# VHH binders against q9lnl0: the designs that were tried, part 38

Target 1, 290 residues: q9lnl0
Amino acid sequence: QLRHGFYEGTCPPAESIVGRVVFNHWDRNRTVTAALLRMQFHDCVVKGCDASLLIDPTTERPSEKSVGRNAGVRGFEIIDEAKKELELVCPKTVSCADIVTIATRDSIALAGGPKFKVRTGRRDGLRSNPSDVKLLGPTVSVATSIKAFKSIGFNVSTMVALIGGGHTVGVAHCSLFQDRIKDPKMDSKLRAKLKKSCRGPNDPSVFMDQNTPFRVDNEIYRQMIQQRAILRIDDNLIRDGSTRSIVSDFAYNNKLFKESFAEAMQKMGEIGVLTGDSGEIRTNCRAFNN
Key: E = the ipSAE of ESMFold2; O = the ipSAE of OpenDDE; V2 = 0.75 times the mean of E and O plus 0.25 times the DockQ between their complexes.

## First folded at step 22 (VHH; framework vhh_podentamig1)

Design x4 (at its last look DockQ between E and O 0.01; V2 from the best seeds 0.00; counts 0 for: pae E 20.2 > 2, placed apart)
Fold by ESMFold2, look of step 22:
Structure x4 (fold): chain B 290 residues (1-290), chain A 117 residues (1-117)
Amino acid sequence: as target 1 above (290 residues)
Amino acid sequence: EVQLVESGGGLVQPGRSLTLSCAASGFTFSKYAYGWYRQAPGKQRELVAAIYGGNTRYADSVKGRFTISRDNAKNSIYLQMNSLRPEDTALYYCAKELRDWGSEDYWGQGTQVTVSS
């Protein structure tokens, strides 16, 4: 079903078109990598990597976008632009789910992360319901997180790679880490800085990786060791005995982290995929066909 | 100005021990990870050992023979190399910030270790 080079016969320029669109957006705005990482994760862990997250709500029908935990997901216009170009060259051929997968892979490489191959051949889902959205909050225990990741086929090492790797770029809003600001074990200078940053209106945000916020690298794990993690779940990874050694390994070995993150992203991109005759190839990623 | 200066290399016989030192300056020493790397002629540079906080990691080829340590008071990192073998012959580097292999800005100049009879 899934294979490398799925489109080589039916849409030879597919991956290059997506790559160019992603590069053009990334060149103007380095936060694209964070946006696409979050988009793919939120899509894949909710009933599989079928682009169900991309469906817009209507006045008659809510969608996964209607759930508060998805309110911060952005970058849909990047997927739309790639889809528009692909529909011109190869009508009804390249799925939105594959565009998300390819775009995320390319954005990681642009941000200095690992370069890796992805398999393609995903088809687009026919359902996007708010009730399907089950996402972990930033304060859950490591044990709860391990159970959740196990339920979608991931071991502890893959979980640590995805949580930290997904947070090496991007922001968290102040409402999500008030418990960290009150934690006396958090680095005191960072805690004071965050208190000041969070005084602004409209729920301000901070970078989750305070040192290299636009690079996909292992710095987030070094921050965890230094008591500088922004989110509680990230701090829990260094405190919990079941994950501490993995955090340490990634913190001390950027190559190991990058290889592990690439493998984790490949595996995540294959959760619950639709292939063959299942699902559809949307012509508009924001809406089901017809 | 960030600097790392390696020392302690030399010629030793197989089975003997050697201690490498790396003196760091120009930054807050205790907040970073450090690694010892080596490159033999005709081979790729490889990580030998790393230290971050109280945690250590070793390449399989040296596990049980080499020990990395640090002394925050002296801003120094050490590599104790026991039971040296001819295949340990290499130029040994100290590095700050284990971010990208071969592209780290804060490499030392290296110290030569030669193991031969």
Scores: ipSAE 0.000, ipTM 0.112, lowest interface PAE 20.2, mean pLDDT 86
Fold by OpenDDE, look of step 22:
Structure x4 (fold): chain B 290 residues (1-290), chain A 117 residues (1-117)
Amino acid sequence: as target 1 above (290 residues)
Amino acid sequence: EVQLVESGGGLVQPGRSLTLSCAASGFTFSKYAYGWYRQAPGKQRELVAAIYGGNTRYADSVKGRFTISRDNAKNSIYLQMNSLRPEDTALYYCAKELRDWGSEDYWGQGTQVTVSS
């Protein structure tokens, strides 16, 4: 059962252990925030926040990691380290799903984002199937995006908060925004910069937020307004009448964005969570117990 | 055998209230989460409310109007629906939740709620 302080009676140091591990990694690599955000999102929007994304594929059993859109997900070592420490102190107590949730929260705060509480008590899933992975592409229309988010209980404002909030610290491979580089409406200076950056081999990556790529802030929305969105979906958000005002509000009110993003993250983190006797507590986040 | 049986649906006018009930049997009731879903004609089934012990979550469309609750002694969950709207018209399902917000272990047969003037 999800509740605040779920581990107070079973593993009091649970959240502090996760927080410490996250801090240590973040301090050495500020991209940790982006990694964990993407990880949680890719986990939660696919059949719920059950840590199914963490399962390694095997020859006999493919997993959600087998899907191309998940290939770039990072941060697994952070989760593993936290899990390892937790298993020493509180064996078979803290789920991988909760670790992901707590880790993501803490990484957001470290990056200057909003501080928010999370309810815990998640359990780990028993299914990780590539066929379940239905992630939106970078060129998706706003209408399609709205429909997708609505299907999992999110309104338009929450959608905009999650998309922008994730992208403000995220990176995108050049292959994901070739349509933007060809778009005459895109800021000409940025377009030129991106063309240059993308000349490199192996599908280079760029920051979607060109100004504060390591900060969870509203800068991505400002850049949208400035015709400096990297991904088509981000550009669509400012152009579409159903999301334009939301983008504008976030762009000019960082407090509002942070509040909205905190709420959105709390909501997202509870999508399709396993509770009670459902699922399991994995001893290894990369593998089912059985 | 796991069973979920919904009741309490009916025809009501807009602005009125209705309380749905779901009786559960065949498993340890207190160990699981529960939810109410609804499906309108031609639309996909959507989660309306979920409950984890005493903690609750609601779809945005019903926040402030609907209340989900549970009674472990009676192995039942309830959905109090206030300020009903025509758009609330749907077949409402009770679910034994493996997951919040979209994943369920078992469904009931549903109870019809129709809001019309």
Scores: ipSAE 0.000, ipTM 0.204, lowest interface PAE 13.1, mean pLDDT 92
ESMFold2 (binder alone), look of step 22: mean pLDDT 81; pTM 0.813

Design x5 (at its last look DockQ between E and O 0.06; V2 from the best seeds 0.00; counts 0 for: pae E 17.3 > 2, placed apart)
Fold by ESMFold2, look of step 22:
Structure x5 (fold): chain B 290 residues (1-290), chain A 117 residues (1-117)
Amino acid sequence: as target 1 above (290 residues)
Amino acid sequence: EVQLVESGGGLVQPGRSLTLSCAASGFTFSTYAMGWYRQAPGKQRELVAAIYGGDTLYAKSVKGRFTISRDNAKNSIYLQMNSLRPEDTALYYCAKELHDWGSEDYWGQGTQVTVSS
């Protein structure tokens, strides 16, 4: 029972409030788009878009945040701020899962990406277990990635749009691409630059899109064509015959990429959602109700 | 052009606190990540802390003891250093970060912190 404008009767300012909170954070820190994209992806692919990722661990119970692949997820305070304002205006009405969805959509548009509508009406999940987290690493084969994306309802074109689109902004820690730094097929000037950047302690980060790191655009696919992909999975997309032509299509047609990315994000935001009387409306996004 | 000016260093005893400041000019401060790095004698420069708006990253050796903050109205970042140890002795640099963590393109001159009895 997802629908457009779900809150128009019960919380008319819901989407406007989220949009303003996101804009205020984005205006001060352009990395917001990358943070929210990663947050939504990590939430949605783990048992559906139910905001289970937002649950903080306790001394007696770990949560999805306790898993290493989620250690870099950030931006939870943006969701908290939006929720705080929404609870003042419309108590117990707007779910944390919907806030994540709306916030991510708005942050994409702010970063120059596509503008698209999302359906709302998600409810919040009642479990957050580390054992549920099944996220692929950056060195998996394209075939393995295709199988994983197929298992959550995505075809190859959607997968390429999500992987590249999710990596057109944001950073990767050096520990995730050491194999790329050693790859003689990587653009030699970029490889040398990365060797220098990665010598620092505490697992330094680099932007995955070296040219337009704060813009949601097709530049990451152009980087792939030029042997400048940071992560192994991104480089595999241009090397593998099942994905090569899709990478090329996006690299040479930014409009096609943006339309494909918008459709992919809409579909991702509807994975395994809870609606109706399922789940809850959390009053604190970091904790289950009572 | 871009200028970064650090201050607040000094000589302190172990267990004490210092606050470092960095005043920035020559760019739109609010749109960039900012960081603190340090270099001890004979060592390579290392990241201490970074800030993107309200989001922060800390080196493992300082997490829980140091706090980075930003004031966009004053074009400044700060490093609150609590529970200082002799191994924190270093020249501390303010850095403008865009896309290369550890880039030296936009560094200040540094401010010396010495922790000794």
Scores: ipSAE 0.000, ipTM 0.123, lowest interface PAE 17.3, mean pLDDT 86
Fold by OpenDDE, look of step 22:
Structure x5 (fold): chain B 290 residues (1-290), chain A 117 residues (1-117)
Amino acid sequence: as target 1 above (290 residues)
Amino acid sequence: EVQLVESGGGLVQPGRSLTLSCAASGFTFSTYAMGWYRQAPGKQRELVAAIYGGDTLYAKSVKGRFTISRDNAKNSIYLQMNSLRPEDTALYYCAKELHDWGSEDYWGQGTQVTVSS
């Protein structure tokens, strides 16, 4: 079972080691927070938080990592480094799934987000299948999104917290919001800015949070209210009657957002986890032990 | 084509100052976050300073000593480096789009900064 301080008896320095590694990377690159958030989300919502996303594909064995929606996921080197250090001091003790969870938590705090504890004791999965990858697109309706999140046990408030919390430090390729650039309801100045930005080659990216892209805060929701949402889903959140009040509450109460986001992250990190004798403890996060 | 051209590097003694410049072209400069990275021999690339939205960001190691600024009219960013230390020795890169984990496509050729007594 998951518990706080799971490694106190087997690997006391486990969380400290992960935290240090994350800090070092974050200090050199503030986008680490966004990377790890995306990584954890893309892992957890696909058949649970079992680090299945970390498996490298091979010609003979494809993995979740090879799916287009996962092509932009970053931060694997952080996990690898943490795993390497952990294997030196505590061989075959700390799972990759736990490393991802701890790393993400710590990166959020470093970015000014809420501090929260996580229960540990996760084990690594034995399956990584591209066909399992079913992620929502940027133009999805709120109703569809709600349905998807409910299917994994999340309510509307949690959904809004996770979507906005992720986007407040995230980036979007221009190809993902062409519909927004054409939307007359979008802030005209931002629309013009984005049009110019997107003239560049190779599908440029922009910060979804135009004001504080490196901070985990409620700014993304304020921008939603200001008709400055970049992705359609974000704009839909403020326009839809089922989510409008939640967006508003978060926009005007950063404390509330942070509390909600912390809770949401803790909950997300426990989706479909393997414990006890299930799964394995990988020695290499990119490969099964077999 | 995106072009980033760094300048201003050189050899200086500890405690001295340098100002790096980066001239950008090939994209709408004013709409992008910009930053400076550096890489010392045998070390990983690291973010030194960034300017995005209405904020600036600095590595802990340079905070209080370095200042990043931008001039959108000149499509340029600058890095004022004061109180230089030997550990600041590195190849400094101008970067477009800070989220690109150091892709060569978004960096210039770099300018060498060497701090030595």
Scores: ipSAE 0.000, ipTM 0.277, lowest interface PAE 12.7, mean pLDDT 92
ESMFold2 (binder alone), look of step 22: mean pLDDT 81; pTM 0.812

Design x6 (at its last read DockQ between E and O 0.18; V2 from the best seeds 0.00; counts 0 for: pae E 18.3 > 2, grease 24.8 > 24.2, placed apart)
Fold by OpenDDE, fold request of step 23:
Structure x6 (fold): chain B 290 residues (1-290), chain A 117 residues (1-117)
Amino acid sequence: as target 1 above (290 residues)
Amino acid sequence: EVQLVESGGGLVQPGRSLTLSCAASGFTFSIYAMGWYRQAPGKQRELVAAIYGGDTLYAKSVKGRFTISRDNAKNSIYLQMNSLRPEDTALYYCAKEFHDWGSEDYWGQGTQVTVSS
């Protein structure tokens, strides 16, 4: 079972080691927060938080990482570094799943987001199958999104918190919002800016939060209200009657957002976790032990 | 609206080659895994090949004979079928392998491949 202080008896420095590694990377690159958020999300919503996303694909064995929407996930080197240090001091003790969870938490706090505790004791999964990967697209309807999140035990508020919380520091490839830059309802100045940015080769990326892309705050919701949402899903959140009020509340109350986001992250990080004798403790986060 | 349109099927003799094409529209093609399925009369639909980013997956029965590829610029996937066998006879479907949560699977109309002497 998950518990606070899981490693106090087996690896007391576990969380501090992860935290230090994350800080060092974040200090050099503030986009680390977005990377780890995406990593954890893409891992957890696919058959649980079991670090299955971290498995490298091979010619003989495709993995969740093989899926197109996972191709842009980054931050693996951070997890690797943490794992390497942990294996030196506490071999075969700290799971990759816990490293991801702790790292993501710490990166959120560093970016000005809420501080929250996480229970640990996760184990790593033994399966990483591309066929398991089902993610929401950037143009998904709010109704579809709500249904998806409910299927894994999340209410509408939690959904809105997770979507906005991720997007407020996240980036989107130009290919993901071509429908938006053609939308006359989008802020004309932003539309022009994005068109210019997207003229570059290799499907450039832009910050979904154009104002505070390095801060975990409620700015993305304010931009939604201002017709400055970049992804269609974000625009839909403010337009749809089921989510409009939530977006508005978050937009005008950063404290509320942070509290909601913290709770959402805690819940998300515990989806379908393996504990006890289930799964394994990987020695290399990119590969199964066997 | 998601659309998948298969082409390239036909009647061929055993040992011959055939290339199937699938033109996709209505979604951001480059970020989705794509695949080919086939269904023979009286049999269940089965995965033939899938492409995930740069990695590929093949059914054991076609491995070494079939090759799946994609062209993101053309929003298309292809299935090069070599050394065709009578047991390869089936209706071949193009599929969007990566789906949104709660979304239905998307298939094309299929293209018939018949291998017969």
Scores: ipSAE 0.021, ipTM 0.319, lowest interface PAE 6.7, mean pLDDT 92
Fold by ESMFold2, fold request of step 23:
Structure x6 (fold): chain B 290 residues (1-290), chain A 117 residues (1-117)
Amino acid sequence: as target 1 above (290 residues)
Amino acid sequence: EVQLVESGGGLVQPGRSLTLSCAASGFTFSIYAMGWYRQAPGKQRELVAAIYGGDTLYAKSVKGRFTISRDNAKNSIYLQMNSLRPEDTALYYCAKEFHDWGSEDYWGQGTQVTVSS
């Protein structure tokens, strides 16, 4: 029951309102794209794209936010601002799950990535438990990643587009890639630079795409080929025979990457969605209505 | 084998400070999310603070009073607890969060903190 233009009759300005809110935040802080990409991924892979990640814990009930692996997720205020405006114009109409989907799509375009349509009509989930959170770590093997992505309906090409495409913007803390710094096969100049950058206090971070950190493009795949990937999970993609050719295809064809990434993001945004009579339309994205 | 050993609990007066520590072994410490949880008698276990890479989060009831930190060289996390209240009295657990799709969380045995005059 997802369709393009779901809100054309019930809230005609829905997508434009979200777009303006996202643009205003992005214009002030270009890291918004990385924040929204991470938010959508963490929401969608945990029992579907139902905005369960947005629920704040209470003194009586924890939520998915009550898990350390979600400690770095940010940008919730962008979703709140969009929801606040939408509730003034179209009360109880636009779901938080659709806001996350639209906001992420728009932030990708702002960062120079593909422009693509998304289907809408998602409803918001009624469950957010810490025990539901399952994610892949920065050192996961390609074999484990292929199995995990297959279990949610994705082939290897889609996996490579999402892992690399999700890392074309954003940062990684030094503690998460110490194995890379110790790897003599890593590009020697970058390795030396990172050893120096990582000496700072409070677990410094570096851009995962050293050349174009604020653009969604195929650079990261070129970095992988040059032995300049920051995270082990990314370096594994160029080193493993099952993914190597796909990395090369994306590295040498930016148009192919952008089309593949758009398709992958569309598929990810439709994992396990609630539609029709399922779920709810939250009036506050941080709390259940019922 | 994964091991988490909490220490630093004890009896303290309201308004004072205490530092908990958790020594970890048996896994690659720096790449896992780690947390402090607490459980008062008759209540459910609750998250107090968590740390993943350089990112932290805190329960609302402790934010501004407690600070989580980690020392990856010593495979340890710490909880600095300032301005302690009787309501902070609980058994405090160190936890290693699962890393990959099929893993389960691991818990220590806990260290008791009692805040009483």
Scores: ipSAE 0.598, ipTM 0.829, lowest interface PAE 2.2, mean pLDDT 92
ESMFold2, look of step 22: ipSAE 0.335; ipTM 0.729
ESMFold2 (binder alone), look of step 22: mean pLDDT 81; pTM 0.814
OpenDDE, look of step 22: ipSAE 0.011; ipTM 0.270
ESMFold2, fold request of step 23: ipSAE 0.006, 0.000; ipTM 0.405, 0.099
ESMFold2 (binder alone), fold request of step 23: mean pLDDT 81, 81, 81; pTM 0.818, 0.819, 0.818
OpenDDE, fold request of step 23: ipSAE 0.011, 0.000; ipTM 0.254, 0.230
ESMFold2, last read: ipSAE 0.000, 0.000, 0.000; ipTM 0.116, 0.135, 0.127
ESMFold2 (binder alone), last read: mean pLDDT 81, 81, 81; pTM 0.815, 0.813, 0.816
OpenDDE, last read: ipSAE 0.000, 0.010, 0.006; ipTM 0.270, 0.309, 0.251

